# VHH binders against c4kar8: the designs that were tried, part 29

Target 1, 263 residues: c4kar8
Amino acid sequence: MAELSTPSPASPAPLDGGRGDELEKFTLRGARQILQLLQDLITHRGLITAHTGGGHSFMTAVLKVDEERGRVVLDPSPDPQANRRALAAPRLTCVTQLDGIRIQFPLVGLGEGQDKGRPALFAPLPAEMLRLQRREFYRLQVPLAHELSCLLKAEDLARKPVEVSARVIDIGAGGVAVVVPTGAAEFVIGGTLPACRLALPDGEPIELDLEVRNLNRQTQRNGTEQLRVGLRFAALPRAADTRIQRYIFKTERALNAKARGGL

## First folded at step 1 (VHH)

Design y15 (framework vhh_7yz9_2)
Fold by ESMFold2-Fast, scan of step 1:
Structure y15 (fold): chain B 263 residues (1-263), chain A 124 residues (1-124)
Amino acid sequence: as target 1 above (263 residues)
Amino acid sequence: QWQLVESGGGLVQAGGSLRLSCTASGSIFSIYAMGWYRQTAGNEREWVAFITSGGSTTYADSVKGRFTISRDNAKNTVYLQMNSLKPEDTAVYYCAADFSEYGTLYDESGYDYWGQGTPVTVSS
């Protein structure tokens, strides 16, 4: 129930395909969509990390798409050993980025040959491609000066309703992490907190339902104990999603500008 | 596949300075990001600083202005320069590596590899 233990979308390491439902919304299976994405990789000269298993990978690129034969043409590695590993592998897991978006796809049935007199690797077109927006996995550390809070509707030790104003310490497209004093309320992993209110700097608080995903008790240096609660947005209206993403984008941009020599 | 080897820990007086180093070796995979966490007795690990392969940095509020993270990509090494040390900085410091520029920041589960830890003790 804790956060997933996977590399972010920008990593060359492959994401776990066995996560099923969580990655399904980012999976392209339409032939036209797959062809368009492969063409975009060609146009932008996108470098691809191809994983052959056993911790081995090599750098490649899509040279062309042969729609007539239903296959993709890849640039072979200058390292013959890397090419031999690729040809022996049951599948390649290909990972790349396009405009900050992670793209991952399998290639099965890799062969070797020539394209217009040059060595090349060939594989059937993938049946699916993962296209993963970086923002879906990014968590913004909330600046203390923003005083972001979330009014939680929870239960006390006697299972009576209680409202707790919690400080938001990080926020992403999928949820927030908050800090509450130990003993202020009881939380159950998997439990739903209905009609909570997230206060962003711009405008009225956002009313939303939150699911408890993780709990961590932390002793501060002054000896006090704080409870960190990870909360998932259970249902998020489009307007709320837009406001949250706008806040994240604006704050990230401001922090980056400040770090690069903003005052 | 990757091994992270930390060095530079030890004893210092309050107000002093110390520089930690972490060298990565092993895998042919590129490491995009490296960071430092610390753990005090009885507490969970807390995030300290993060640096991408391109040199972009972020810091926890408790160390901002006192600690500086830097990287030498040719040596696969990351450094943490710790200035104006306080007794409350006493902890075991862990190096962590990730193949991602924006893994789960501030969440240790987002890192692929960890060092064994190097102790830092700041006397009062």
Scores: ipSAE 0.000, ipTM 0.109, lowest interface PAE 15.2, mean pLDDT 74

Design y16 (framework vhh_7yz9_2)
Fold by ESMFold2-Fast, scan of step 1:
Structure y16 (fold): chain B 263 residues (1-263), chain A 124 residues (1-124)
Amino acid sequence: as target 1 above (263 residues)
Amino acid sequence: QWQLVESGGGLVQAGGSLRLSCTASGSIFSIYAMGWYRQTAGNEREWVAFITSGGSTTYADSVKGRFTISRDNAKNTVYLQMNSLKPEDTAVYYCARHSDYLPEWSTGDYFDLWGQGTPVTVSS
């Protein structure tokens, strides 16, 4: 049971006529724009989740852009297995955030070598980068100090009911991403978790039905592994939506104030 | 309307061959990888193979050397050539995009492009 497989949805949904066109509008294909965005990720020290397939990912960062050779330099994982998966993968899908804006790009042709005498991963510059600049795509990275949690009603690996307190790592208008210890519960993409409880600061927990949207086993910068679960709000009462958006705004404002104050 | 349609499944004797096809109603190969998965009753879908827009391929260890994934960009079609079939290859085969590449803010529906599946039965 080393890897997660994606379950089939009940039926493929038909194409939403506007969806593909809207994503194309957020896609950068110009070499200069791509170089500038990669440089912005370096300047802001953006952490990147690199998906290697089979439900596996690792945390990396762009260390530099080699314009002369047309390639990016990435920070390797301290876990050799994560690096082996990355090198064997036909494609890395890199997901990151810059000032709350989700950025995604593919890397193909990954190799290994040295940068300034240290191990590094290298890949050709991506041909495209996706930059989602709409409010509904915004995700707040939750400060660890907030200890934001969601009590999930799930099943364990033996299919028995279990309650799991999961740490919320990001939150947006449409859902949350949580981290759970590997093996604490089993999740199925497209499955619904009823009557979960989201604990926000300054109030009673919010009862929510959550839909599982994605799963990945992420190797952290310290070499440990965690299961990340993306959860969509199946339905939000207006009062709950207001509380969530107020938390996001208040936390963004506080983080921006700290950053401008030299932190 | 955008959809994936699988074909080519059926009954085959052990040691035989089948070629599965997955045809999309639009272009699917510029941004994301395409793959084949299989599922037996009571089990989650198992990844079999995938192919990138650049043509790089990866295979599950259980099928490596026996199966070949390929694509025809002019037809927006992905193929799975299955040789030296074994009874253990009996499953419903699904054409899909790898879902762990989907962002959690996506609805899942637009990007979760699964066909209805095509059954493959390998007799002894």
Scores: ipSAE 0.000, ipTM 0.174, lowest interface PAE 11.0, mean pLDDT 76

Design y17 (framework vhh_7yz9_2)
Fold by ESMFold2-Fast, scan of step 1:
Structure y17 (fold): chain B 263 residues (1-263), chain A 124 residues (1-124)
Amino acid sequence: as target 1 above (263 residues)
Amino acid sequence: QWQLVESGGGLVQAGGSLRLSCTASGFTFSDYAMGWYRQTAGNEREWVAFISSGGDTTYADSVKGRFTISRDNAKNTVYLQMNSLKPEDTAVYYCAAGEYDILTGYSEDAFDIWGQGTPVTVSS
């Protein structure tokens, strides 16, 4: 007698709400982002563990997103008791994995009905979803003490090549923001700056091609003007990406330890 | 109850090797990212290496090329292979587990489960 392969239960416990400040950077609140993530769960047929409280949960899946009615359609449990508990619960906490990425979201106001003649559960679209990414676009505010700089290969107002050492004010997996004195160089949104050099505290500078994504002109309280330039990493080898992510993680760790008064 | 138990520490001469092991119990090990930290007397904890649930690794610059982190999900164990050891590697080494990816901008506070530590002494 062949033993049937039992599906491994994907039933991770919900993340602690006491970590709200840490989890905020991984929380999606935009309606289009939420719709896209729910659609990704449908496309990948992701199994969802829905926690109904009191130590109870059931397995479900997103069958459909009804944007017109502002609701999500879920696969009911084959266990009628589980469905009754879900309908009686003030909220469901839904937990799933997508390609190793943890996704968690609340559903409030669960109802039952039919979709295309089949039993279904319905809930309003969640106002927020937690998504922990393998590669994160979180932006670390760079400590002044790190004196992090990026040597930019740009053009002046006369379109002549110029090199500008710019102070890095924030950094993420997708790029950096730098501050440049007004008039030091000209930047055009969509323009590429080749062979720029990002100096991290540990190791050799990283050579990068950067794309200009945004510009913001600020007058400081002391009356000086600064230009903030948002720059995207145009292409990044895995080794360079790992060094940048490591710097972000290590620096955030040190900042969080300092904020708590740890030694 | 969640537990991490480290082993494999000890005294070794400069240029030698040690393999640290960390065995997990009370949780689904394969769902967790694992990390190694070290601490010397009077200093804060220093990150050494991480491995994601999917097997992606990252290393501190001070140990890159010398240390290798790996995992065996069937044995609920994470390893740190330490080669070309230096006196500066002398520390208490701690194993940690968390649900977060090692390549996101989160802090060590994201690691929920910590071992008690294992001492490593590298003599000159």
Scores: ipSAE 0.000, ipTM 0.109, lowest interface PAE 14.9, mean pLDDT 76

Design y18 (framework vhh_7yz9_2)
Fold by ESMFold2-Fast, scan of step 1:
Structure y18 (fold): chain B 263 residues (1-263), chain A 123 residues (1-123)
Amino acid sequence: as target 1 above (263 residues)
Amino acid sequence: QWQLVESGGGLVQAGGSLRLSCTASGFTFSDYAMGWYRQTAGNEREWVAFISSGGDTTYADSVKGRFTISRDNAKNTVYLQMNSLKPEDTAVYYCAASDEYGLYTSPSAYDYWGQGTPVTVSS
């Protein structure tokens, strides 16, 4: 769903497999680096998925960095329930992407108030921000025009087999994130969905086994809620891996060329 | 290679008690925070309890005062002591391990998950 002037609606779920020692080299702790990165998110109108707990998140953005008071100003959700969950959460985990680079940071001590007479959320500046620059962590936001889908083999609420056509919102070397229609299926984290079919534009659907990695009920900027499912490629054949990587590289190059010369 | 194995689930009458155990292998247990989640058919996983690598605990409002989470690093085991059980506590219970990076009430914050152990509380 198109959201005003926002260029990309999709954001990845929080990293859930990292060892602290593996992520340390990607962690920014310098005050100037943190301020610059937050300012870059403002400049590029970066869309942020803020995870509030219980498998819930909402779409937000950094509106302002108040250096004098040491805090960030965030765009509240149009859904009052999402804002109540955020204010009740002990911590928000914010996930976004800037020029293909995954950015993740915590916010603690969220409050509400007003900025220039409009409702706003406030939090102290994060002490740390994660910035992953490696290609293996890159997630391509799938263009809506590509109509990328994955046919999932799952179970409904009554444990009966059901096939669900899910829209692929992002794709990387290790998996995909999909949007599942409300009430269509039951998912178990760590569960395997066998013989699913990933439809790429360049040929026959790829048959693969997918592991459910995360579930997230995301409140969109228009106030609607959708179920986002993170899925890992369990055992990817070499030919399938080649096709997926080729799709990612070709699409990224096309998007970059359009930005530079198609304007 | 890694594994989380839950045990201790079963059938119990309302007002009774159960102790769930979760034994870890294949990773350095003492470096990880541990959580307990539960799930009923048709619902998302609900966070129940959390214990940090340093031993700090927190609980969902629905179980606070009735459930206790603890850990034994020498045995690579996390426990959930469930007292004063209610029919609404009926669920499949999962243990999960996290490097403490991220929101512990979110399933996506956890790196490793067990297979789940069923708990049925009769009225």
Scores: ipSAE 0.000, ipTM 0.101, lowest interface PAE 17.7, mean pLDDT 80

Design y19 (framework vhh_7yz9_2)
Fold by ESMFold2-Fast, scan of step 1:
Parts: C-alpha cells; structure tokens; sequence
Structure y19 (fold): chain B 263 residues (1-263), chain A 125 residues (1-125)
C-alpha cells in the first residue's frame, strides 16, 4: 500500500568544502568517544532508524556495548523481513538524535544471535560516528495552522515554465519538504528551481533557489496522490537564513511551551 | 583526517576524452557512496554521476551515454571516464562522498560532501 522511500544515490545537493571541514570536526573516531556516545544512547533509550538500502529501514536501539568482543548489540525489528533485509545489507546507516543533536554511524558485518535468551542483532563497533549540530540538520514539522507555502518555479513535462504553490510540511536550516499534487509539475532529482518564494508568517516572501533532493509519491487515505519533494536551499542570503532560523526557533519554543503547559 | 584528492583534468579538444581520479584517505572508503560534481564559471555546482558502495551507478541526463563512473576499493579511488567531450563540459570537477542521511517522515535524503580544490577541465571547440 505504502511506497517505500529510497535513499537517493542521485542526490544533487553537495555540501561545500568549508562545510565539509565543519562536518569533520563533528566526526568521532576515538574509541573512548564512540563507546561513550553509544552508552549515552543506551542511557537515554535513543530510538535509531537503521537504513538497510533500497528504501528500507527499521526502528532499533542499542541494547548493550560489548567492549570485550568489540561489538554492539541491537534490538531486532518485530518484522522478520526487516531483519532479513538488515542481515543481507552490506551496511546499515544508523540515524538517531541525542538532546536534539543528530547522530549518524555505519554498521558493517551485521549478524544475529541471542542476548540473555532473546533474539538480538550484533555488529562490530563503528570506526566513526557523526554527531551533527541540531541547527544544521534539524527539521521542524510545520504546524498546519501556520499555512506555510512555497511558490515553486518548475517545468511541466513539455519543459514549459509552471508555478506551483506547495504546502511546506517541514523546514530546517538547509531546506524544506513540500507536498504538491501528483502531475502539477515535473521534478528531476538534481534540478534547480530558481527564484522560488517561501512565505513565512512574519513578512514578505523570501526569494530563493531550491535544489531537488528527493521525491516520494504518497497515496492519502482519501485516495488523493501527493508528491513529497525534498528541497535544499542552494544559496541562502544571511537575512533569509536569519528569518528562517528565527521562525524555527520561535515555533519550536512555542510548541515546547504548549507541551510543558499540558501537565 | 578525511581527504579527497581529485586529478586528471586538463585541456582537450571537443570530441576528446579524459579520465578523472579521486583518491580518498582517512575513512573506510568501501562503505561510502561516491559521486562527481562540476561547477562552471558563474554557475552553481551540479551533480554529474554517483556510484553506490555496492557499485550501482546513476548519471545526470546531460552526461548519460558519454560519462562512466567506476570505483576501485583496493585503491580507495573513484573514477570518471569522460568521452565525447563538449565545450559545455568545461568546468571544475569535484569528488564527493556520502556523509549523512536525513529523514523527513517516510522520505530519506542522502547528502554528498566534496572536499579539496577540484580538477579543472577545459574543452575547446
């Protein structure tokens, strides 16, 4: 029923060399640092999305770090097919967060067995873990009440210019995800959409260039098909970046205040 | 330290060929998808080709049938074989490594990062 999302090997959105240097400083390669971070994930019961390739992923958690054998013990999926895919995969890409900071690491050489009489997955300790700043990779789910939209300047199947007003469903420092009706425009992974206009509640629309990162076709409960489009900010002026980050911060703070007030 | 070093660029006549190389160090190369990007004067960087850790390839429409991406995990090197070069292929070419995956609902986004100064390719008429 539901289409599986696939990691896009054709992502057109490179990080620049300066950001690459910044990502290096977030990469942990010390054995002690890796062990401590894995232990922190255990302590905080961090849920991990493990991507097995081919658009497949499953939810897991680190149950234990076996320092003597140099391996991690993971919670298997309740779906036997997900576990089979994981065991067949050459690599898992594990994504989680701790205190709002995104954590990503590879696991290679996954096996299965038992821990304390219960099924478990095992993998060697990762050689590296990426601990990313929340601001760079955080995505705010946009409240429906905000009615955020982005006017996309795209092309139809005949390469004729078309403008599509798309609803913004999430937003981060690096881009937005939008939904459009299926067939409203042709989107090509790697394509640039110039001079789009992002409407925030606090002022005039922001004009910006967007790069298509990913496409996912979804069928809604009413049978209506929507295309979910992931878009990266290709070049973002400082003033636009400041407005977007301010919107994210204000909205998150308001959502957190509502959650705390609901005691 | 993560390092990607591009080489193999140069001056060629239209219709000619070049082979670009990118050598990686400081990480487990075989675990990562690799790609090539290019930037022309006054324009943004654009994707050219990707190769997965398992060897599956994808290409931009502008280069399909003319360019071939490949990898040699024993040498920690990714290659771009460029045939039937056109003046519009003139650019600085950058090697990129898969760095992270972003999830938004059920959608997974793969990002690529590039390092170094690239290797310039000039195609004359």
Amino acid sequence: as target 1 above (263 residues)
Amino acid sequence: QWQLVESGGGLVQAGGSLRLSCTASGFTFSDYAMGWYRQTAGNEREWVAFISSGGDTTYADSVKGRFTISRDNAKNTVYLQMNSLKPEDTAVYYCATEVYIETSGDTTYTYFDYWGQGTPVTVSS
Scores: ipSAE 0.000, ipTM 0.153, lowest interface PAE 12.1, mean pLDDT 75

Design y2 (framework vhh_7yz9_2)
Fold by ESMFold2-Fast, scan of step 1:
Structure y2 (fold): chain B 263 residues (1-263), chain A 123 residues (1-123)
Amino acid sequence: as target 1 above (263 residues)
Amino acid sequence: QWQLVESGGGLVQAGGSLRLSCTASGFTFSDYAMGWYRQTAGNEREWVAFISSGGDTTYADSVKGRFTISRDNAKNTVYLQMNSLKPEDTAVYYCARESYYDSSGYTDAFDVWGQGTPVTVSS
């Protein structure tokens, strides 16, 4: 690969002083709580984004919790390169959502083997799991049927201005995650994209400034790779904030009603 | 801001040794795991070594037995002692802080990276 990795820019003045301490109230450390949460992820067939570092991730799921051996069994990627990155990583950072609550946990000591004759990845049970039970951490997974897009004002490989239509994957109070077409634009963490246009199903596109917060190449369950970009609302007018919140609440209610078979 | 500054790279003959240092500022160093990565022209950045906040270490198979990662929390510094260097160890070496959840709510994980320090091993 000829593409050089850009170092992550240091964040502007830190909002928090340390990892773990400020998140203690959201941290599960009890063995029974951890086992129950992992079983809940299996029951609800929760998809997990496993970050392997270096701007790479892959989509997986918990297949099984092996209480006797103290390990979790994960679905491997159909892309062998994604599995090699995972096995070589010092730790996986696993991110998922259950009932609207963001869940994050580390896995260390990843190995490969078989579960009932099928290839599998396994790791010791995590010592801790974050369960971020606050509305500000909630991200609505955008239904594909909504065809939600954001027109980004970015730069191409030659530093020329370009407009890129990106598919919105999730949306919350603080920002959006989008899929960017391959080769369409270059992004720098901490960079600002001015006057982007977010298209919601009801009404005119919302014009807003977006800050690039993360970049990752995610290997999908079908083995293909997507560039995913996490974008923070840099400054959100109250009217735009109101429209985004209405979309989130309306869609959440509709999804909950559909899941229960309601009217 | 959070910052990592690497030093100690240079030119060395095969079989030689170098010690890389990475000094952290802007965060509570002792709370975080630290790692070393390297990148050669035309290749993806590869992981080299990892040290937990508690001092447990792991190494890539290509460097196991030759490299040693260590930390000095009083100096906010992580080190990589590189022994028995080979031409294939030639790379730019990067220090990284463990990924964590960003309070913005729109980062899944990100690492604080240094600018890198070049290491050239001649045969």
Scores: ipSAE 0.014, ipTM 0.342, lowest interface PAE 6.8, mean pLDDT 80

Design y20 (framework vhh_7yz9_2)
Fold by ESMFold2-Fast, scan of step 1:
Structure y20 (fold): chain B 263 residues (1-263), chain A 125 residues (1-125)
Amino acid sequence: as target 1 above (263 residues)
Amino acid sequence: QWQLVESGGGLVQAGGSLRLSCTASGFTFSDYAMGWYRQTAGNEREWVAFISSGGDTTYADSVKGRFTISRDNAKNTVYLQMNSLKPEDTAVYYCARDSSDLEEYLAYLESFDYWGQGTPVTVSS
């Protein structure tokens, strides 16, 4: 069976990088998160385009999530031929949007029957769902004048705790990229750095947990090396998320004003 | 209340050009990244082009070199200039807003779709 980690030909292109690797960070695999997202689709009456392969699709909706039986209930097409194609397909690729967020998930083992005396399609709960938020593509390049820093709690080469003040070079809704002097600390992709402190220009530092997502050694023009570390926000409180978004918004507006002055 | 209204679609022959417009109201347009998506019957809605609040642009591989996205903040409008149109560009085109201000995003969450009504484009061979 195919995995959802690779995009379909019609999927939006990622902004620089491998498609499979980039999609993994947007893939929900937790049972609770999947159930909640399906419930959100029901609540908002989201229309779903279900692709059956061979250029065929039909419009459907999630009518119900049956947690006890581990399945979703879908609205069948009024076109009997579309329903026959769906039942014969090895998988359905379901695509929808919720508040500008692209949601995509596979359904395998489609069956037909009745729900409350009405025709319905049934499928096991998906093991994964893709949730691609548009704002996660945006990264603000942090002005040097802001002197934005993040105090990282990491380990050195001997696995001793160290605190490293790293310069923040970009920031988005999902994380930051920082620059660290080579040898200052060791980072492991997938590792968590607890209780780090993000210093914004206005207000108290934000305390948050960061997950290491990528590492890149960058050689500067004078031959010195810097380590660029991509860090994802782990559990981010609403107040912290709001402050980070305000900083991004305020800085974009200031940069736009400077750019317009250059015209 | 905020809205996105697309216009400029229509019928055009292969090799022709169209300019789509999307006029925004009810929010501070200059604060948001804007994009264009398209959807055909039997296919997923696909991203076409983005423009950041700062004016940086990015394009899907299928339209690079043929389409140009731009914005006019004074008019609250984002444009898609489509040149060298092909039959496979036939779709309904949608304007979308990206959320960069979380408080404004939350204020409109319950009331509005992030998509406009769409504008159809048909390219004949």
Scores: ipSAE 0.000, ipTM 0.098, lowest interface PAE 18.2, mean pLDDT 75

Design y21 (framework vhh_7yz9_2)
Fold by ESMFold2-Fast, scan of step 1:
Structure y21 (fold): chain B 263 residues (1-263), chain A 122 residues (1-122)
Amino acid sequence: as target 1 above (263 residues)
Amino acid sequence: QWQLVESGGGLVQAGGSLRLSCTASGFTFSDYAMGWYRQTAGNEREWVAFISSGGDTTYADSVKGRFTISRDNAKNTVYLQMNSLKPEDTAVYYCAAQRTWGSYLPSTYDYWGQGTPVTVSS
């Protein structure tokens, strides 16, 4: 068995290379499509998790596309060690989300310099970008006003049962991401949390089993730590799937209407 | 190359019915969720109805109980049955396809039709 008690320090993990043939139909290779998608990330101020290998990543953003030089300009990390790891890496695997759609792309040949007198990272334009427009990869960012929660049945450091109320930050057909205070419980990638309760605004909580897929520790601006946990739905009943689907549709509809003129 | 071809629009009196069709080519239709949007002169595009690849449907509040979205995967076609039409339903109707969960955001749609005009007289 792999490392049961060592959680991943990283944000959302890159998809396996062994899925390359299945992902070809979601891969953008046209120069105009790539430029438009990068510009959309700039317009929406999309945050990017750049994986440098060895379980390390840093948060960045595309600041601009330099079409004349054929390169992207990225926001460097305030952590010099993260920047050194990035510059030493043979490639960055960049993962982000636009309107609930997972976007992933490689950057090779990373360099450092300045843009408008400020430190910047730059890399040649990617030759390909993955845009996963499938039900299983779609994620709705949950509005804070909805106060969505999931009661997790987990274990503490002494392997004793503990219940943790976690805030749901995103939701999709395949699972949820939740935030819990660091130290509230111990989570192991691949571990199953039985009989958890997902509270949607409209109706009784849904009881379901969740599998831990990802772990990421985040330090907030106020100095508190939060653990972000990615959870997969195990054996989701059809009635529960229907309720989750209706919540996603209704919420996206409301957000779209608000963005276009306000509710 | 991909294509979405809309048909069935036209002039109809208030209280009447129209059935819009949208036929897809150049992609695996059964893998895609389908939506209908409408646009009036001087206004932004408004979402009307959605059907998932699995057949689950949802509707804008303005059309609930009057419009029905359906699909026929064997014919690569999505339909919008419009009943009890009102003058306020006058618009150009657009068919759109996406591989996502059913997002209402225009950027989540891979393919768009050219639009079919519908005019409802009082």
Scores: ipSAE 0.012, ipTM 0.370, lowest interface PAE 9.1, mean pLDDT 82

Design y22 (framework vhh_7yz9_2)
Fold by ESMFold2-Fast, scan of step 1:
Structure y22 (fold): chain B 263 residues (1-263), chain A 124 residues (1-124)
Amino acid sequence: as target 1 above (263 residues)
Amino acid sequence: QWQLVESGGGLVQAGGSLRLSCTASGFTFSDYAMGWYRQTAGNEREWVAFISSGGDTTYADSVKGRFTISRDNAKNTVYLQMNSLKPEDTAVYYCAKEGLWSEYDTGSYYMDVWGQGTPVTVSS
């Protein structure tokens, strides 16, 4: 492994129809189930991260399901380059959450057109969607008000040690996704970042080792780009695991209580 | 330990052919999708071809009709047959294994095992 920026790979294929595939039991292939799930995403205004490959993604949303023409209509990026990457990609990998359940689906054959006189992206309805109903796939979207951060022990372009404070975007049982300031450090997929410090709102920072699992340049809905780094907990002491789980469950309960009309 | 070893790269004249091989060890090869990627100096890795565990294939537009990806599960090997090579195909070619859902954090397929790369140079 040489030290160079290694973005997330482009263009993963869809599922392989039951060849020892652990994902088969979470795969929806019925047309009615797929239509209902897409409609649920519209109803709940679900934000979708569309991975276009080469370590690039953009934020989108399903604007409409056109059942007669068998297609979905997506909100295009305000960044023309993100749209060009999407149109050039052999597939988009779309990721979102609904009621804490991770949903993932491929879109193949992306085109551009018009919806109600406005630019839009469209693709044929996906042949399959994953609905991952296991707790270990749950990712808490960290409230901005919590100001959750992780101090990363990383390396610069010359392989010199640097410390980078990164904002935690989401957190689960197995890891965190962070936003890294532009140019702050170099990351290699599979590389280990030792002795990083995760700052939860309450208590002392948690010291832990993190493995780089994914790198992604995500174009936001306002057209700005963020580098997102996916980090797996490489080794987690029981006490640290307990604190992280408590934070996740407490925050989820607070969000659920607020959604039920409480404060 | 997971391991991918690429071979078959080299120097070839425009219009020529090369066959790249990637042999896998340390995992159940037949359960995973495999891909070929390439990288030119100063650029990010570019996807070239992908083959599912079931044998379904997809190709980047720049190589469609010229390259063929295939696999031999008995040999734990994925291949890239490259025909009608162009100078623009000059790059280091990398083999990659699809990662499991449990081993990524963004909710997308992650290529989690990469080979060391094999250089391909196409002269005019």
Scores: ipSAE 0.013, ipTM 0.216, lowest interface PAE 8.4, mean pLDDT 79

